# Ledger of designs, part 2: VHH binders against Tyrosine-protein phosphatase non-receptor type 20 (PTPN20)

Target 1, 254 residues: Tyrosine-protein phosphatase non-receptor type 20 (PTPN20), of Homo sapiens (Human) (q4jdl3r159to412)
Amino acid sequence: IMQEFMALELKNLPGEFNSGNQPSNREKNRYRDILPYDSTRVPLGKSKDYINASYIRIVNCGEEYFYIATQGPLLSTIDDFWQMVLENNSNVIAMITREIEGGIIKCYHYWPISLKKPLELKHFRVFLENYQILQYFIIRMFQVVEKSTGTSHSVKQLQFTKWPDHGTPASADSFIKYIRYARKSHLTGPMVVHCSAGIGRTGVFLCVDVVFCAIVKNCSFNIMDIVAQMREQRSGMVQTKEQYHFCYDIVLEV

## First folded at step 1 (VHH)

Design a08 (framework vhh_8h5u_2)
Fold by ESMFold2-Fast, scan of step 1:
Structure a08 (fold): chain B 254 residues (1-254), chain A 127 residues (1-127)
Amino acid sequence: as target 1 above (254 residues)
Amino acid sequence: EVQVVESGGGLVQPGGSLRLSCAASGFTFSSTSYAMGWYRQAPGNQHERVAIIYSGGSTNYPDSVKGRFTISRDNAKNTGYLQMNSLKSEDTAVYYCAADTSLEDEYFRSPSEYDYWGQGTQVTVSS
């Protein structure tokens, strides 16, 4: 398992990060060194404006799995984030972080605080319709309204709240249930998946989701191949050897 | 200080109708800062907004009740209403009335939500 991760780390990957490195876009990156490839970045609107997000397509046994892997939104990128969700017709957001962990801001609070007060954005209004607090994750249902058209879209956000600041979850079972619930909730567009940087925990989620789909279909899978496919589309997917090992640990629990 | 009091809950059979009332004090429905909503809490700690009416009269509903529930207000009586038609077993919940009265700033600055709710009225849909 460790030999596979070392081989992935040593691989020469193609691609350029020109868009993310533009001076006008630097403030839109949570981390200066974690950027989307130009070839797979998610463009916004007719002007193809920048957001730190990548399209990820994973092929296993002739089936294609489609995601957007992205960073936790910044105060300055909340409008961009919701524009991305709406333009891609995504109905599920998987959030694999708390807003603050260990005193460090991991993700801005990009949704309405209250059932009474919508989040007012430049082009959208986001209403929190309902929520359910479970032991390991929170389910939030949003209605997103485009101000110019009055068109509304339903979006379900699933926030996993029990990932430790260091290492991986002690309970693989809780994360397995979370991923399965997210897949069952998916209806339209790519599934939007984020943590803080959009590569570590996000990569684990994508890998495990594909593996579970393969198991359900009684189909073969290869974790190294899945991670290699992700890394060709977003640099550094599955960030640590511990996260890589956790992918195998989760699969053995199923 | 703002106060709202709900009434009109009860037991009904599936397909039935109920009309809930929310009597308001401490603000008027003609106020430009006034908004009123209906929220429900079902078993299992599920919390849901079921209707909202803004000061200008515009309304919003989630897909779960759209077409079945109608929110309205009577400015002369300073009372809001929720007309519930084609009730289903999954509509069983405690229904709360809430008012938005100059607490908007707290929604963007406080890490904890500040709520101003009535005491609630039980709606049970059962055969």
Scores: ipSAE 0.000, ipTM 0.225, lowest interface PAE 17.3, mean pLDDT 81

Design a09 (framework vhh_7nfr_2)
Fold by ESMFold2-Fast, scan of step 1:
Structure a09 (fold): chain B 254 residues (1-254), chain A 125 residues (1-125)
Amino acid sequence: as target 1 above (254 residues)
Amino acid sequence: QVQLQESGGGLVQPGGSLRLSCAASGFTFSDYAMSWVRQAPGEGREWVSSISSSGGSTYYADSVKGRFTIARDNVKNTLYLLMDSLKSDDTAVYYCAKSPTGEDVYELGSYFDYWGQGTQVTVSS
């Protein structure tokens, strides 16, 4: 297993990061060294503007799974984030982080603070319709309204709140239930999945989701292949050997 | 208290090699991602390289890829930067920096919990 991760780490992929490295886009990256490949980045609007996000397509047993892996939004990229969600017709956002962990901002609060007051953005208005606080994750239902057209789109955000600051969850059960709920909630567009950087916990989520779908369909799967496919589309997916091992641990628990 | 102490800098001729070390104390070193950042005379800080908490993932600035190698020894609580084929443009003070979160790499600058005092690298004849 650990030899598999080492082999993945030693792979030198030929993709370029020119868009993310543009001086005008520097402030849009949460981590300067975690950038989307030019070939798989998510373009915004007709101008194809930049956001730190990658399309991820994973093929297993003749079935294709489609995601957007992205960083936790910055204060300056909240409008861009909702534009991405709306333009891709995504109905599920999986957020695998708290806004602040260990005193450090991992993701800005990119949604409304209450049911009473919508979030006013430059191009969008986001309404929190309702929410449920469960033991391991929070479910939030949003209506996203484009100000110029009045077009509304329903989005369900699922925030996993119990990932430890260090390592991986001691019990996989809570994360398994979270991923299953997210898949059950998915209807349209790519599923938007983010943590802080959009590669570590995000990669674990994508891998496990594909594996669960394979199990349901009585199809074979290969964790190394799944992670390799992700890494060809976004550099560094499944960031640590501990996270890689956790993918196996989760799969063996079900 | 968190302490990061760099060493191994010095004067070297173009094409030479140096190995920088950073001795870490006051925290569980193996739980945190670590980075090297440099500052050339009259310039801003430039991120050079990062390594994940386990050492499984490494990242490099385009300017140093193929010439520098970041490594860590979690038993000795030490971070390394192996610098090969040094160029005059590599002249800078090199800083060791600690990630605040451990699991993910961090944004250059304000997201570093702690910085070392720096070690001077001068590449000239």
Scores: ipSAE 0.000, ipTM 0.101, lowest interface PAE 18.5, mean pLDDT 84

Design a10 (framework vhh_7z1x_3)
Fold by ESMFold2-Fast, scan of step 1:
Structure a10 (fold): chain B 254 residues (1-254), chain A 126 residues (1-126)
Amino acid sequence: as target 1 above (254 residues)
Amino acid sequence: QVQLVETGGGLVQPGGSLRLSCTASGFTFSSYAMNWVRQAPGKGLEWLSGISGSGGSTSYADSVKGRFTISRDNAKNTLYLQMNSLQPDDTAVYFCARVESDSDYLEWGSDAFDIWGQGTQVTVSS
């Protein structure tokens, strides 16, 4: 497994990051060195404005799986994030982080704080309709309203809260149940998946989701191939050897 | 017990210099890439610099390139950040962090780091 991860790390893929490196876009990146490829970045509006997000398309056994892999939103990018969700008609957001871990800010709180008060943004109003707190993840149901048109869109956010501050989950079972619930919840558009940077835990989620779909369909799969496909579309997907091992551990758990 | 302890922070005048140290214990220090990250008041994490386990490779964020120098002494289990030409916007809590992997690859982003120090405060003021 170590040899597979090293082979993936040594593969030097051609790709440009010109949009993310523009001075005007610097404040829009959570990490200056984790950027989307120009060829797969998610453009915003007719002006093709910037957000740190990548389209990811994974093919296995003739089936296509569509995602947007993105960073945890910053205070300055909350409006951009909801614009991306609406423009792509996405109904599921998988959030694989808490806002603060180990005293360190991983993701801004980009949704309403209560059922009573909507989140007021420049172009959108986000209403929290209801929520459920489960043992290892939180389900939040939102109505997102575009202020200029009055158009509303239903979005389900699933926040995995049991990832430890260090390493990977000790039990694969909790994460398996989380991913299965996310897939069952998916109806429209690409599934939006984020952690802090949008490559590590996000990459693990995408890999495991495809593997489980393959198992359900009695199709073959190859973890190295799935991760290689992701890395061609967003640099550094599945960030550490421990995360890569965790993908295999999940297969053994099932 | 795996630990990282930062020292060397403090108050410095604009244009001044500071050297931060991070002492590692409880693991084979030379087998891990190490990083410096900072957090300014009310802001997110900013990656600054990384160094491979052997010390043969280093990388820097554009904001600090030419002003900051990362180095390590594997015999002393110590990581350093030499900071020159300090500016008021360098005011932040500075953390050293170990990558999750025993690989010699440099890794960025908060979810790549499995061990963090407690941080040391650097204030650059008139």
Scores: ipSAE 0.000, ipTM 0.120, lowest interface PAE 18.3, mean pLDDT 84

Design a11 (framework vhh_7ubx_2)
Fold by ESMFold2-Fast, scan of step 1:
Structure a11 (fold): chain B 254 residues (1-254), chain A 124 residues (1-124)
Amino acid sequence: as target 1 above (254 residues)
Amino acid sequence: QVQLVESGGGLVQPGGSLRLSCAASGFTFSNYAMTWVRQAPGKGPEWIATITSGGDTMRDDSTKGRFTISRDNAKNTLYLQMTSLKPEDTALYYCAKGYSDLEEYTLPSRYDYRGPGTQVTVSS
């Protein structure tokens, strides 16, 4: 397994990061060198404005799985984030981080603080309709209203709250149940998946989702191939050897 | 404030040797995996070698046996010893830092900071 991860790390992948490296876009990146490829980035609006997000298409057994892998929004990119969700008609957001871990801000609180007060953005108004706090993840139901048109969209956000500050979950069970629920909740558009950088825990989620679907359909799968496909579309997907091992641990659970 | 400054590049004859250095500051150097990356004119970045915080190394097969990565944590310095240099080794060589002090490996797709580079030219 270690040798597989090293082989993935050693592969020099083609791709340019020109959009993310533009001076005007520098402050839109949570991490300086975690950037979307120009060829797979998610363009915003008619002007194709920048957000740190990548389209990820994974093919297994003739079936395509479609995602957006993105960083945890910054205060300055919240409006861009909701624009991306609406323009892609996404109904599920998987958030695999707490807002603050180990005293470090991993993701800004990009949704309404309460049921009583909507989040007012430049172009959108986000209403929290209801929420459920479970042992290992939180379910939030949003109505996102575009101010210019009055059009509303329903979005379900699933926040996994039990990832440890270091390493991977000690038990795969909680994360498998989380992913199963996310897949069950998916209806339209690419599933939007994020952690802090949008590559580590996000990559694990995508790999596990594809593997689980393959097993349910009694299809073959190859974890190295799945991760390699992701890495062609967003650099560094599945960030650590421990995360890569965790992908294999899931094979034993499902 | 993270800062990486490479040095030791220059013009060498084929078959020659060079030792590159990278002086690190603004972070706890010993806690991070460190990487050497090169970029030849008209080519994309090519990963060369990584050394973990614990001292384990991995190297690209094309330079394996000719290049050795090492670190001196007391001096906050990363090194690349290059031997049997070939014209194809001509490139700008960059030092790169990993994203997290808990990461054991840092490669081109995973570094959060890269220095300005030092030029290595191999010609007769």
Scores: ipSAE 0.000, ipTM 0.187, lowest interface PAE 15.3, mean pLDDT 84

Design a12 (framework vhh_lunsekimig_d3)
Fold by ESMFold2-Fast, scan of step 1:
Structure a12 (fold): chain B 254 residues (1-254), chain A 122 residues (1-122)
Amino acid sequence: as target 1 above (254 residues)
Amino acid sequence: EVQLVESGGGVVQPGGSLRLSCAASGFTVSSNYLYWYRQAAGIERELIASIYSGGSTNYVDSVKGRFTISRDNSENTMYLQMNSLRAEDTGLYYCAVSYEGEDYAIGPYDYWGQGTLVTVSS
């Protein structure tokens, strides 16, 4: 397992990060060195404006799994984030982080905190319709209204709150139930998955989701292949050897 | 300028009760959204209870029916009444506030003080 992770780390992948390195886009990146490849980045609008997000397509046993892996939004990118969700017709957001961990801001609060006051954006208005606080994750139901047309789009955000500041979750079962609920909630578009940087915990989520779908379909799977596919589309997916090992632990103990 | 100070923690036996308080300075609790978070040793900080502008409240399932969040506008203080305490309720409790801005209330939360420790032991 560790030898596999080392092989993935040593692989020299082709790819350019020109869009993310543009001076005008610098403030849009949470981390200077974690950028989307130009070839797989998610373009915004007809101008193809920038957001730190990548399309991820994973193929296993002839089935294709489609995601957007992205960083936790910054105050300056909240409008861009919701535009991305709407333009891709995504109905599920998986958020695998708290806003603040260990005193460090991991993700800005990009949704309304009140049932009475919507979040006002340039082209959209986001309403929090209801929410449920469960033991290991929070479910928030949003209505996103396009101001010009009045057209509404329903989005379910699932925030996993039990990931420790260091290491991996103590309870694999909690994370498994979270991922299964997210898959069950998915209806349209790519599933939007984020943590802080959009590569570590996000990569674990994508890998485990694909594996569980394979198990349900009685198909074979290969964790190294799944992670390699992700890394060809977003650099550094599954950030640490501990996270890589956790992918195996989850699968082997189910 | 802005500060939240938690107090009211202590040691209680299972089935006991505690009331935590969060005294606010530099802002008013009546116009803001307030949260209680809990952090157990070695575990991530989790949202336990919230109270929104206008007084509506929400709770994580594990404490629903046992905990009650409230605010006293005249004292500028938020409370968490904890009843029927269990060993798993042991942890450091933090209050947090989200400011209601002109455009929208978008956080992040501010964590003030060092929290208040609750130990449920027999």
Scores: ipSAE 0.000, ipTM 0.138, lowest interface PAE 15.7, mean pLDDT 81

Design b01 (framework vhh_7nfr_2)
Fold by ESMFold2-Fast, scan of step 1:
Structure b01 (fold): chain B 254 residues (1-254), chain A 125 residues (1-125)
Amino acid sequence: as target 1 above (254 residues)
Amino acid sequence: QVQLQESGGGLVQPGGSLRLSCAASGFTFSSYAMSWVRQAPGEGREWVSSISGSGGSTYYADSVKGRFTIARDNVKNTLYLLMDSLKSDDTAVYYCARQTITYGDYVTHSYFDYWGQGTQVTVSS
């Protein structure tokens, strides 16, 4: 396992980060060194504006799994985030972080504060229709209304609240239940998956989701191959050796 | 009308100390969590520290832990940031910001509804 992660780290992948490095886009990145490849970045609108997000396609046993891996939105990118969700017709957002963990800001509160007051954005209005607080995660149901057309879209946000401030969960059970629920909830478009940077916990989620689908279909899978596919489309997916080991630990638990 | 006014910025040598203040008016100060957010030249906004409405809970970015202390005086309606062991990397405009939501005992920094004009801190020899 250690040798696999090291081989992944040593792999020299060709790729450019020109869009994310543009001076006008610098403030749109949560971390200066975690950027989407130009070839797989998610363009916004007809002008193809920038957001720190990557399309991720993973192939296993002839089946393709489609995601958007993205950073936790910044105060300045909330409009961009919802535009991305709507333009890609995504119905599920998997949020694998709290807004603050151990006093450190990980993600801005990019959704409405309450059931009574919608979030007013430049092009959208986001209504919180209902929410359910479970032991491991929070389910929020949104109606996203495009101001110009009045068209509404339903989006389910699943916030995993039990990832520890440091390391990986001691028990895989809660995260397994979370991922299974997210897959069950998926209907349209790529699943939007984010943590703080959109590579570490996000990468673990994508890997485990594909593995569970393979198990259900009685298909073979290879964790190293799955992570390698992700890294070709977004640099640094599955950020640490501990996260990589956690992917194996989760798989062995089922 | 809600107003936030920062003061106390200036030029200081590396290893020096500064105390920033933010005078708040137009709202019940003790009912809101408050934060300090900075922006260095050519960079995006970086959250620095937050304090709950009562002052009972404080939070710090890893880059400032052990060097900065956030405090508030609810009688004077003033927020403070005490900065020790200043580094060149601390050079930025520092903004006082009001938070709209508190998440249990945790302060969420995800939604700031009012900002001050900022105060410049420059750390150089």
Scores: ipSAE 0.000, ipTM 0.106, lowest interface PAE 20.0, mean pLDDT 84

Design b02 (framework vhh_7z1x_3)
Fold by ESMFold2-Fast, scan of step 1:
Structure b02 (fold): chain B 254 residues (1-254), chain A 125 residues (1-125)
Amino acid sequence: as target 1 above (254 residues)
Amino acid sequence: QVQLVETGGGLVQPGGSLRLSCTASGFTFSSYAMNWVRQAPGKGLEWLSGISGSGGSTSYADSVKGRFTISRDNAKNTLYLQMNSLQPDDTAVYFCAKVEITSSGDYFETTFDYWGQGTQVTVSS
């Protein structure tokens, strides 16, 4: 397994990061070295503005799985994030992080804090319709309204709260249930998946989701191939050897 | 372009207090974690304290914990360091730094951007 991860790390990928490296876009990146490829980045609006997000298409056994892998929003990118969700008609957001972990901000609180007061953004108004707190993840139902058009869109956000600050979860069972719930919740557009950087835990989620779909369809799968496909579309997907090993551990748990 | 201007340094007696300010320009201040770093004469850089973009999280080096308090005013693009119970070994040039964080596995590597000369703090009787 570790040899596979080493081979993936040594692969020389030809992608360019020109958009993310533009001076005007630097403050839109949570981490300076984690950027979307120009060829797979998610363009925003008619002007094709920048957000640190990548389209990810994974093919397994003739089926295509479509995602957006993105960083945890920054205060300055909250409007951009909701624009991305609406423009892509995404109905599920999988958030695989707490806002703060180990004293470090991993993701800004980009949704309303209460049922009574919507989040007022420059271009959007986000209403929290209801929420449910479960042992391992939180379900939030949002209605997102574009101020200029009055267009509204229903979005379900699933926040996994039990990933440890370092390493991987001690129990795979909670994360398995989380991923299965997210897949069952998916209706429209690419599934938006994020952690802090949008590559580590996000990559694990995408890999495991594809594997579970393969198992349900009684199809073969190859974890190395799935991760290689992701890495061609967003650099560094599945960030550590421990995360890579965890993908195998999860599959064996099922 | 990014510019950071430190002020508030000076001469203080041991046990005294001083408040440093850092005025930021050229970037969206509230979107970046900010740090205080110092360099004593003839020594390398020492990280002292960090604060998240929102101000909701702070961290401190053991050498200053309980004596120094980091804070920020995002409306004024200003970072502060309140220094209490100053000791002679706190004598240094103090820099505020816009943190650049890289993701190295589960590690976060911090690099510092320095702009200007910093502000000199001298603790002497």
Scores: ipSAE 0.000, ipTM 0.210, lowest interface PAE 14.5, mean pLDDT 84

Design b03 (framework vhh_lunsekimig_d3)
Fold by ESMFold2-Fast, scan of step 1:
Structure b03 (fold): chain B 254 residues (1-254), chain A 123 residues (1-123)
Amino acid sequence: as target 1 above (254 residues)
Amino acid sequence: EVQLVESGGGVVQPGGSLRLSCAASGFTFSSNILYWYRQAAGIERELIASITSGGSTNYVDSVKGRFTISRDNSENTMYLQMNSLRAEDTGLYYCAAVTVEYGDYTVSTYDYWGQGTLVTVSS
């Protein structure tokens, strides 16, 4: 396992980060060293504006799994985030972080705070229709309205609230149930998955989702191959050896 | 809430000097890494200088030896002393703050950019 993670870390991947390194885009990155590859970045609108987000396609046993891996939105990128969700026709957002952990802002509050008052954005209005607070994650149902057309889209956000500030969840079961619920909720477009940087916890989520689907379909899978596929599309997916080992722990539990 | 306000820009002849100030409010100034960016006509915004919470400085080669970045934590103000100014130094100067520093790892979260202060070097 350690050997596999080391091999992944030592792999020299050819990729360019020119868009993320543009001076006009630097303020749109939560972390200066965690950037999308130019070849897999998610372009916004006809002008192909920048957001720190990558398309991730994972192939296992002839099945393709499609995601957007992205950072937790910044105050200045909330409009961009919702534009990305709408333009890709995504109906599920998996948020694997609290807004603040250990006193550090991990993700800005990019959705409306109440059922009574929508979030007013430049091009969109986001309504919170309902929500459920469960032991380990929160379910929020949104209607996103494009101001120019009046067209509305339904989006379900699933926030996992029990990831510890250090390490990985003590109970793999809680995270497995979370991922299973997210997959069951998915209907259209790529699933949008984010944590703070969009590589660590996000990478674990994508790996486990593919593995779970493989098990259900009675297909073989290879965790190293799944993580390698992700890393070719977004640098550093599955950030630590502990997170990598956690992917294996989850497989043993299901 | 978080606000950065640049000042001190103006018109100066080649070889002249100018001192820019960046006044910060709404956050804990002393623990943050602070940056000066410059945007010249036809060129995207470029990082030119940085100063860490401990006072360590870094500069882009074109300004090294001519510009000096400094900070006054008691006044919540960062400065850029510009000497031996050249025509190519003309541009809008912006300050920015990184909200946290973790030893070897710097977390860049730009909560706010000021309006900029214009520096014009002309004869």
Scores: ipSAE 0.000, ipTM 0.106, lowest interface PAE 18.6, mean pLDDT 82

Design b04 (framework vhh_7ubx_2)
Fold by ESMFold2-Fast, scan of step 1:
Structure b04 (fold): chain B 254 residues (1-254), chain A 123 residues (1-123)
Amino acid sequence: as target 1 above (254 residues)
Amino acid sequence: QVQLVESGGGLVQPGGSLRLSCAASGFTFSSYAMTWVRQAPGKGPEWIATISSGGSTMRDDSTKGRFTISRDNAKNTLYLQMTSLKPEDTALYYCATRTYIDYGDYLETIDYRGPGTQVTVSS
């Protein structure tokens, strides 16, 4: 509903974006005006270094849903991205974009392209163990090794590939299957969810995931409340009224 | 019918100050992030600063010590206070709305832009 989205827009609090605005961190932001709040940003390592990422905790019916909403990695932030994944013990990455859309780079290719050659980063080595190409999304299984410690972590990346090609506000069924698979795959840590900026399609994913969990548990839910909770933790979650309507449309389809 | 009108530019000597204004109409000003951009002759547009609907600011490092972006939502007006002006600050200064786009698909977007106000810094 229009009125709900407008009310959410007007209730956006400014918050502080001091970390993202630091000169040393400027090259780490894909978009200059899409930044994490200082209070909910994901700190990296002992020095609490910067990455454009926010912790998102959503509460519904006494259950807490825990995510990291983040931008599509840049060439300069690939090492930081994998550090974030490992430090938070995350086992699922939901990627809701292609690397290039409409001639514009949305996300750098932050994983190995072949089973034969691992991605060599400054602090990590990422191995592609296997992959499956499905109708709506691609499943990639990674083993991520920290070079300094030798510790390894299994990470499943789920890339939804159909959003921009079909202008898919109405592709409820394919996105429903994608979200359900991601939830079933989740085992440890916050689920890492990203698109290009980490607020639009990412916000839709988080909202719909919580709603599906509520339906499964036969609990009530409120889309406006869920989106409001997200916006308190990362500015601008669910970017457009069309995306907001899509959250409702998806729920009706289920 | 969205309209942005800049004013306050002019000729100023190095070390001088100017305050630019941008009057907005035709949309709910308080709901939009606003941006100042400049373009020097023969060069591409250069981002200066953005202020969110709630008042949080983001500034280009080269000018942030000398330029301050602010807004008055009650007056539907955006401001840029410029101090310690240098010859290299000579440019046409535009205000622009930056609205959230469908899925963050554009690196730099300007939904609406004013005609600009000329700032010339010379001795």
Scores: ipSAE 0.000, ipTM 0.152, lowest interface PAE 16.5, mean pLDDT 82

